VH-VL binders against q9umr5. Designs and how they scored, part 191

Target 1, 268 residues: q9umr5
Amino acid sequence: SYKPVIVVHGLFDSSYSFRHLLEYINETHPGTVVTVLDLFDGRESLRPLWEQVQGFREAVVPIMAKAPQGVHLICYSQGGLVCRALLSVMDDHNVDSFISLSSPQMGQYGDTDYLKWLFPTSMRSNLYRICYSPWGQEFSICNYWHDPHHDDLYLNASSFLALINGERDHPNATVWRKNFLRVGHLVLIGGPDDGVITPWQSSFFGFYDANETVLEMEEQLVYLRDSFGLKTLLARGAIVRCPMAGISHTAWHSNRTLYETCIEPWLS
Short names: E, the ipSAE of ESMFold2; O, the ipSAE of OpenDDE; V2, 0.75 times the mean of E and O plus 0.25 times the DockQ between their complexes.

## First folded at step 8 (VH-VL)

Design gg2 (framework fv_mavrilimumab; at its last look DockQ between E and O 0.93; V2 from the best seeds 0.81)
Fold by ESMFold2-Fast, scan of step 8:
Structure gg2 (fold): chain C 268 residues (1-268), chain A 123 residues (1-123), chain B 111 residues (1-111)
Amino acid sequence: as target 1 above (268 residues)
Amino acid sequence: QVQLVQSGAEVKKPGASVKVSCKVSGYTLTELSIHWVRQAPGKGLEWMGGFDPEDGEPVYAQRFQGRVTMTEDTSTDTAYMELSSLRSEDTAVYYCATVSYDWKTGRYSFDYWGQGTMVTVSS
Amino acid sequence: QSVLTQPPSVSGAPGQRVTISCTGSSSNIGAGYNVNWYQQLPGTAPKLLIYGNSNRPSGVPDRFSGSKSGTSASLAITGLQAEDEADYYCQSYDSSLSGWVFGGGTKLTVL
């Protein structure tokens, strides 16, 4: 029958926010067991991403153990980064489809309402002073802050994103790459009208250079060096790109057309 | 301090309609999500519907779809629940309640409740 | 019938511990939706007692606690008092019904 689906939420989300997604899955794949992990909800979503990875890991292990044919992950916004790390740190994951819903896979550099709420007096040009401090790295949003004008600080101070992307050396890099490569499909979803993820191409492993010109995935050093397996996955035919215009950040999990086009085909 | 004050008891004949009001004070109606829950004498709570706190649109429980209409008048800070084609089984206390999001925990709850409106359907 | 199952009644003596269960399924509690608990004193409107599995609103004593595991949730009351006599309802969201659902309610009797 259908593989179970695990949903990992984003910043300040609740399991209630995914009610439409679960309804769509139930309509098209009746009998699918869907679990939204209600860990690190609300302000706990600000906890360091490595702490979140550990907690989510403990929650997914029994679900994966009960599903020898595999599971699917649907990971929204910040949750997509948690899932990136889960796939790398778990020696025994059995994930078929990893569906990344508008996640800042290469990082975030933008003055969004969420950031203004958390740091109301800071502009994106100055946030590096907070985020690249030891104190700032205790907040999830700073773990994937990627200032293209201070890339040296990002590479040195990022305790999470620079490591999982293989942009800075880590003793476990080879094992993390091997584990990540076990994924069946990497489904990337995002779009220009998101309004939060900046640049929106970060959801597709594109990002700003020092002049704020977006370079796509195939031009990134992490891809060219195959640091965690993107080039290998693309060569295997395992990367799916599904961009869609007209969808705001909080609507990716509640748009029926998006679900039918980008998500439904990958839920076997 | 949010207060919900409901209209008074109603007695209706089978086939009639009833419209219950819920006046909000201590807060602006546009900032709240009002839901309706009923309770038949000696029975449990049953959710009927309400304005979705995220979508801002009314959503109705399946068994009331087609018979219930929930509306809001922002000029008077009053929410309404109208139930048509009344049956004896609709005899119940009808409550309005606010549905709130607690950003600290990421949780939704029905945190403030009206005093209830008794609707009796009898021939 | 309620989609969330509660025992119809529970009883205890003053000072004892009682536990009220709320059993759901894969479409509600099992899907990751949170559980709220409401206390209804005789002749009054329900009052929020526990929200989001285990959180207490201001003014609710720590004698009341909530938990969730798998497809079920539980409300525990320690140091039982006569004032605790009431009906208790669990509540969650159900994706198959696309709506909020309540348990059938549990009448707590204090000896």
Scores: ipSAE 0.834, ipTM 0.914, lowest interface PAE 0.9, mean pLDDT 93
Fold by ESMFold2, look of step 10:
Structure gg2 (fold): chain C 268 residues (1-268), chain A 123 residues (1-123), chain B 111 residues (1-111)
Amino acid sequence: as target 1 above (268 residues)
Amino acid sequence: QVQLVQSGAEVKKPGASVKVSCKVSGYTLTELSIHWVRQAPGKGLEWMGGFDPEDGEPVYAQRFQGRVTMTEDTSTDTAYMELSSLRSEDTAVYYCATVSYDWKTGRYSFDYWGQGTMVTVSS
Amino acid sequence: QSVLTQPPSVSGAPGQRVTISCTGSSSNIGAGYNVNWYQQLPGTAPKLLIYGNSNRPSGVPDRFSGSKSGTSASLAITGLQAEDEADYYCQSYDSSLSGWVFGGGTKLTVL
């Protein structure tokens, strides 16, 4: 029998948006219980990410309790950051596959229609003034804003990303690393034609240096210091990288070839 | 604001076809996703198909696949549902409705409905 | 018979509280798909009453509320009034059928 699958959506998503993914799973893994968590939809997806993590934690506990052999997570866009935080803060999680579907795991540094709507007079070069303020940190988008040109502000002001990346000291760093390392597989999915995640390599724990040159995961300090377990996971063979070109940000969960190539093998 | 006005009642014999129209006002068809729902006398609501609100492609419920065609004429803001090879069990009221997304809540619903078109199939 | 199961009828006296259940499965409500509710007065088109599990469109009194848990949903009507006498339908999406699904309907009678 197949492990249950829990799906965590992104910014301004609905459960309906994942209908094709659920249909693919039903076809290839019949009998699998799949749950798209119906929380923090619409404008509520702008709430602080720690608030969202708390709510999603409460929703996954009963699902995990009913599945002692484990569950899988499929987490899309902003939802991939929620899921990574869940893996760190839950000392009782039983996640086998964590499938990160075009998620800004090392942060976001790009102008998007959502940012233009929320902060219409700002560009990415000056958005740090808003996002690294107490008012800005009340918005989920700013919780993973990562300006490579203002590293000291990021490290001091980020209430979410700098913590879950282990870039800032906190009392739970050792426990969070231990919890995250209990995951069976980390499956990273993304691609150059996404159009929203900037740089798109953030989905693979790559990111800009101060000159906006993209450094790969293995060149990142969080990897080199093994701050939350990436180096350990890679050494175990537990990290799977599945890049795919030609897919826009909203199409990752509705592409049959992407599903068959990058998702299906990990839903045992 | 949005109003859907459907064509009048029809009486058909088994084996014929029927084409029901749905005129949209207050918005244009390019902004709306029209779906069709029927209700047999004394029975519940049954979704037949429509244009997907996210990708704009037509989708049909499996039991109607091959018998139903849904089209739109954007120049007149009119949607059409054509059901062929009619049987007596196709006797029903046929509704058009909009499927729309509310960005504030992140939810989809059938929010505006036409008045319904009675189609009677008898021999 | 219906994918979403509703009681065929419910009744209540004016001023009372009544609930209408909607029972689905792991391929619809249990998968996380939203539940909508529609009111249908005799001889009229359905009208959206509750959307996205619990949201009321403008013009719907706060006497109507919705909730969802597990594979089931409920519509609650408090302060029951004579004009509430109607048929009520729940609705969701079903991934195994690749389509929208409605409950069989519940006739509410005000005594």
Scores: ipSAE 0.647, ipTM 0.859, lowest interface PAE 2.0, mean pLDDT 92
Fold by OpenDDE, look of step 10:
Structure gg2 (fold): chain C 268 residues (1-268), chain A 123 residues (1-123), chain B 111 residues (1-111)
Amino acid sequence: as target 1 above (268 residues)
Amino acid sequence: QVQLVQSGAEVKKPGASVKVSCKVSGYTLTELSIHWVRQAPGKGLEWMGGFDPEDGEPVYAQRFQGRVTMTEDTSTDTAYMELSSLRSEDTAVYYCATVSYDWKTGRYSFDYWGQGTMVTVSS
Amino acid sequence: QSVLTQPPSVSGAPGQRVTISCTGSSSNIGAGYNVNWYQQLPGTAPKLLIYGNSNRPSGVPDRFSGSKSGTSASLAITGLQAEDEADYYCQSYDSSLSGWVFGGGTKLTVL
């Protein structure tokens, strides 16, 4: 039998948004129990990510308990960060494959439709004034806003990304790293034609330096310091990078070729 | 509010085709996702198909694939459902309905319904 | 025959509480798809009663409530009134069928 699959959604998503993914899994892996976690949908996806992590944790615990052989996580967009945090705080998770589906794992710094909708009068270059304020951090998007030009503010004000990355010292850093390293495989999916994740390399833990030059995962301090286990995972051969072009952000979960190439192999 | 007004009752012979219309008002057809649900006399509701509210593509229930065609005329804000190779078991009231997304809750629902069109198939 | 299973009928006296169950499977309600409820008065088109498991559209009294757990959903009607006599349908999405699905319907009789 196939291991259960748990799906965590992104911003403003519905369980319906993942209908094609579930159909693909049903067709290729019949009998697989797939659950899209129906929490923090729609506008509620704007709630603080730590709140979401807690909610999703409560939902996955019973699923994991019924699956001693392990489970797979498919986490889309913002959901990928939620899942990474989830795996960091859970000392007893049994996740085999953590599939990060076009997630801003290293943060977001770009003018997207979501930003325009939420902050119509703010540009990317000025969003730090909002996002790195106490009230700004009450919004999920700001929890992973990563302004390369205001690193000091990011490190000090980011209540989520900077912590799960181990970029800001905190008493749980060592434990979170240990917990996250329990994952069997980290599957990173994304691509240059995403149009939302900015830079798109963020899905692979790449990100801007102070000159907005994109550096790869291996050049990031979080990797070099192995602050949350990326270097260790890579050394294990536990990191899978699956880039794909020609896929827009809203299509990652609904593309058959992408599924067959980047997702299906890890649902064993 | 959205209003859906459907065409009148139809009487057809087996093997014939029927085309039911659904005129939209309150919003434009391009802003809505129209679906079709039928109900045989004294029976329950059965989803036939509709336009996917996320990607706009027509999707049909497997049972009706190859026999049903759903189209839209945006110039008249009218949706159409054509069912071919009619059988006696196709006798039913056919409803058009909108499937809408509530951004607050992240939920889809059939929130507005037409008045229904009775289609009778008899020899 | 319906993908979602409902009791064919329920009854209650005015003022009472009645519950209508909707039992699905791992490919619909259990997969995380939301459940909607519709009320159909005799000779009329269905009307959205509950959406997204537990949300009431404007105009729907708070004596109507919905819940979801596991592979099942439930519609509860408190303070039953004569005008509540109708057919009630649950609805969800099914990944195995790649489409929306309805329950078989429940006829509610107010005694």
Scores: ipSAE 0.896, ipTM 0.939, lowest interface PAE 0.5, mean pLDDT 96
OpenDDE, second read of step 9: ipSAE 0.761; ipTM 0.895
ESMFold2 (binder alone), look of step 10: mean pLDDT 89; pTM 0.925

Design gg20 (framework fv_mavrilimumab)
Fold by OpenDDE, second read of step 9:
Structure gg20 (fold): chain C 268 residues (1-268), chain A 123 residues (1-123), chain B 111 residues (1-111)
Amino acid sequence: as target 1 above (268 residues)
Amino acid sequence: QVQLVQSGAEVKKPGASVKVSCKVSGYTLTDLSIHWVRQAPGKGLEWMGGFDPEDGEPVYAQRFQGRVTMTEDTSTDTAYMELSSLRSEDTAVYYCATVSYDWKTGRYSFDYWGQGTMVTVSS
Amino acid sequence: QSVLTQPPSVSGAPGQRVTISCTGSSSNIGAGYDVSWYQQLPGTAPKLLIYGNSNRPSGVPDRFSGSKSGTSASLAITGLQAEDEADYYCQSYDSSLSGWVFGGGTKLTVL
């Protein structure tokens, strides 16, 4: 039998958004128990990410307990960060494949149409004033806002991304790293035509330097220091990078070719 | 609200052991991480050790390694700290405290404290 | 002696603003570890005052504020009141010691 699949949605999503993905899984892996977690839907997805992590943790624990052979996680967009944090705080998770589907794993620094309605008066260059305030950190988007021009503020004020990245040290950084390293495979999916994740390389742990030059995962400090286990995972051959062009952000979970190429191989 | 109630004052001789209890109410002990901090008379606070909020494993300050044992009885919601080979410099008020992880801010804090237990070591 | 350094005492008149400094090093505050502050009234257990550098638990007045910069942190008390007379301790985590550390404490006297 196939391992259960747990799906975590992104910003403003619901379980309905993944109807095609469910269809694909059912067709290619009949009998797979797929659970799309219907938590923090719509506007509730704006809640602090740690709160979401706690909620999703409560939901996945029973599922994992019933699946001693392991489970797969498919986590879309913002959900990819939730899942990474989830795997970091859980010392007893049994996740085989962690599939990060177009997730801003290294953060977001772009004011796309997706964000403009939320912050209509804020430009990308000024959003740090809001996001790195105590009030801003009450919003999920600000929890992974990563301003390359205000690194000190990011490191100090980021209540989520800086912590799970181990960029800001905390008492359990080593334990979180250990927990995260329990994952069998980390499957990173994204692409240049996403249009929302900025830079799109963030889905592969790439990100801007102080000059807004995109550096690769291997050039990132979190990798070089192996702060949360990327270097170790890569060394173990546990990281899979699956870039794909021609896919917009809202289509990653509904593209058959993408599914067959980047997702299906890791659901066995 | 979490409440921590500690055992009464102790008087011990050098070389003896002392075991201080900390009873938890308001929440179950399994949902909390208990740490211990002591304070010598007229001195500052000193962290002794405690259970990791996420790991659940006990961690002791290097200074007390080999002399301190922290345990929990979940059936009675009571945490214990035992300090052996007592010395005069171990004379202090010993506090139990909860270390919580705030799921809103992603921060740790010693948010609840017991009333303290005075331990006097004298010959 | 203490890993974190605080002034032994500070004083102020009612209504004034006072600040208490907490100086650490590259292995604790400077490493990015958060700073918490505790208030200890005479003869009582410490009470959490500030956590995560600048967050106030419920019940703590907004006249208490915390900040952190570099290897140091600061507790500010505005509108000083007689009831604020207490010992104040900063706290952080030290990677070199693999443990929580406290400052030496500061006795605040309200004149």
Scores: ipSAE 0.034, ipTM 0.499, lowest interface PAE 6.7, mean pLDDT 92
Fold by ESMFold2-Fast, scan of step 8:
Structure gg20 (fold): chain C 268 residues (1-268), chain A 123 residues (1-123), chain B 111 residues (1-111)
Amino acid sequence: as target 1 above (268 residues)
Amino acid sequence: QVQLVQSGAEVKKPGASVKVSCKVSGYTLTDLSIHWVRQAPGKGLEWMGGFDPEDGEPVYAQRFQGRVTMTEDTSTDTAYMELSSLRSEDTAVYYCATVSYDWKTGRYSFDYWGQGTMVTVSS
Amino acid sequence: QSVLTQPPSVSGAPGQRVTISCTGSSSNIGAGYDVSWYQQLPGTAPKLLIYGNSNRPSGVPDRFSGSKSGTSASLAITGLQAEDEADYYCQSYDSSLSGWVFGGGTKLTVL
């Protein structure tokens, strides 16, 4: 029998938005129990990410408890960051495949329609003034704002991303690393035509340096220091990279070719 | 504020086709997703299909696939549902309804309904 | 033939509380799809009563509330009134059918 699949959505999503993904899974792995967590939907997706992690944690515990052979996570966009934190804070998770669909794992530094809706007059160069304030950190999208020109402010003010990536010290860092390393496979998916995640390589733990030159995962300090286990996972053969061109941000969970190439092989 | 007004009752013979209309007022048809639901006398509601609010394409329930066609005329703000190869079991009230997204809750709902059109299939 | 199961009838006296259950499966409510509820008065079209599990449209009194847990949903009506006598339908989306599904309906009788 197939392991259950838990889906964690992104910004302003509904469970209905994942109907194609669930249809694909039903076609290729009939009998799979798939649950889209319908917490923090709509404008509640703007709540602080640590608040969302707490709520999603409460929802996944009974699902994991009923599946002693393990579960798979499919986590879309902002949801991929929620899943990163879940894997770190849960001492007893039994996640086999963690499938990250175009999630800004090293952060976001780009003008998007979501940011323009919330902060219409702000440009990416000025958004650090809002996001790195205590008020700004009460919005999920500011929790992963990573301005490469103000790295000192990011390290000091980020209440979420800098901590889960081990870029700033935290008392629980050693336990979080141990918990994260329990994952069977880390499947990273993203692509150059996403149009929202900037730089798109953030979905693969790449990110801008101070000159806005993208440095890939293996050049990041968090990888080199093995802060939360990326170097260990890569050495173990547990990291899968699946880039695909031609897919816009809202289409990662509704493209059949992407599903067959990048997701289907990891659903046992 | 959205109001849906449907065409009048129809009586058809087995094997015929029926085309029910749904006129939209208080809003533009192009900004709405119209779905169709039927109800046999004394029975429950059955979804037939509609325009997908995210994809913009018509989607049909499996049991009506090949017999139903849903179209729109934007010049008259009117949606249509055509059902072919009618059987006595197709005798029902046919409703149109709008499907809309509430960004605050992240939820879809069938929020406005037409008054219904009675279609009777008899020899 | 209904994918979502509702009791065929429930009854109560004025002022009482009644609940109407809607039981689904892993392909619909269990998959995380939200539940809407509709009220159908005799001879009229259905009216949206609850959407997204627990949200009320404008004009629906707070006597009506919805909840969802696991594979099931429930509609609660408090302070029951004669005007509440109607048929009630739950609705969700089903991934195995690739479509919207309704419950069989529950006839509420106010005694």
Scores: ipSAE 0.760, ipTM 0.889, lowest interface PAE 1.4, mean pLDDT 92

Design gg21 (framework fv_mavrilimumab)
Fold by ESMFold2-Fast, scan of step 8:
Structure gg21 (fold): chain C 268 residues (1-268), chain A 123 residues (1-123), chain B 111 residues (1-111)
Amino acid sequence: as target 1 above (268 residues)
Amino acid sequence: QVQLVQSGAEVKKPGASVKVSCKVSGYTLRELSIHWVRQAPGKGLEWMGGFDPEDGEPVYAQRFQGRVTMTEDTSTDTAYMELSSLRSEDTAVYYCATVSYDWKTGRYSFDYWGQGTMVTVSS
Amino acid sequence: QSVLTQPPSVSGAPGQRVTISCTGSSSNIGAGYDVSWYQQLPGTAPKLLIYGNSNRPSGVPDRFSGSKSGTSASLAITGLQAEDEADYYCQSYDSSLSGWVFGGGTKLTVL
């Protein structure tokens, strides 16, 4: 029998947005119990990520408890960051495959329509003034805003991403690393035509340096220091990279070829 | 406010086709997702299909695939549902409805409904 | 048969509370798809009563409330009034059918 699948959505998503993904799973792995967590939908997806982590944690506990053989997570966009934190804060998770669909794992530094709706007069170059304030950190999108020109402010003000990535010290860092390392597979998916995640390599733990040159995962200090376990997971053969061109941000969960190539092989 | 006005009652013979219209006012058709739901006399609601609000393509319930065609004319703000190879069991009231996304809640609903069109199939 | 199961009828007296159940499966409500409720007065089109499990559109009194748990949802009507006499339908999305599904409907009689 197949392990249950838990789906965590992104910014301004709904459960309906994943209908194609569930149809694909039902076709290739019939009988799989798939649950899309319908928490923090719509504008509630703007709530602070730590608040979302607590709510999603409460929802996943009974699902994991009923599946001692393990579960899979499919986490889309912002939802991939929620799942990163879930795997770190839960000392009893039984996740086999963590499938990250175009999630800004090292952060976001790019203009989007969502940012223009929230902050109509701002540009990416000056968003650090808002996002790195206490008020700005009450918005999920600011929790993973990573301005490469103000890395010192990011490290000191980020209440979420810098802590989860081990870029800033936290009392629970050792326990979070131990918990995260229990994951069976980390499947990273993303691509150059996404159009929203900037840089798109953030989905693969790459990111801009101060000159906006992308440095890949293996050049990041968080990898080199093994701050939360990436180097250890890669050495185990537990990290899968699946880049695909031609897919826009809202299509990762509704493209059959993407599903067959990058997701289906990891659903045992 | 959105208002949906449907065409009048139809009487058709078995084997014929029927085309029901749904005129949209108060908004433009190209910004709306119109779905069709039928109800046989004394029976419950049955979804037939509609334009997917996220994909923009028509999607049909499996039992109607091959017999139903849903189209839109944006120049007249009118949606159409054509059902072919009619049988007596297709006698029903046919409703059009808008499917909208409430961004505040992240939820979809069939929020506005037409008045219904009675289609009677008899020889 | 309907994919979502509702009792065919419920009844209550004015001022009482009634609850209408909607039972689904792992492919619809259990998969995380939300539930909407519609009221249909005799001879009229259905009217949206509840959407997204528990949200009320403008104009729907707070006597109507919705909830969802596991594979099931329920509609609660408090302070029952004669004008509430109608058919009530639940609705969700079903991934195995790739489409929207309705419950069989519940006729509410106010005694």
Scores: ipSAE 0.722, ipTM 0.877, lowest interface PAE 1.7, mean pLDDT 92

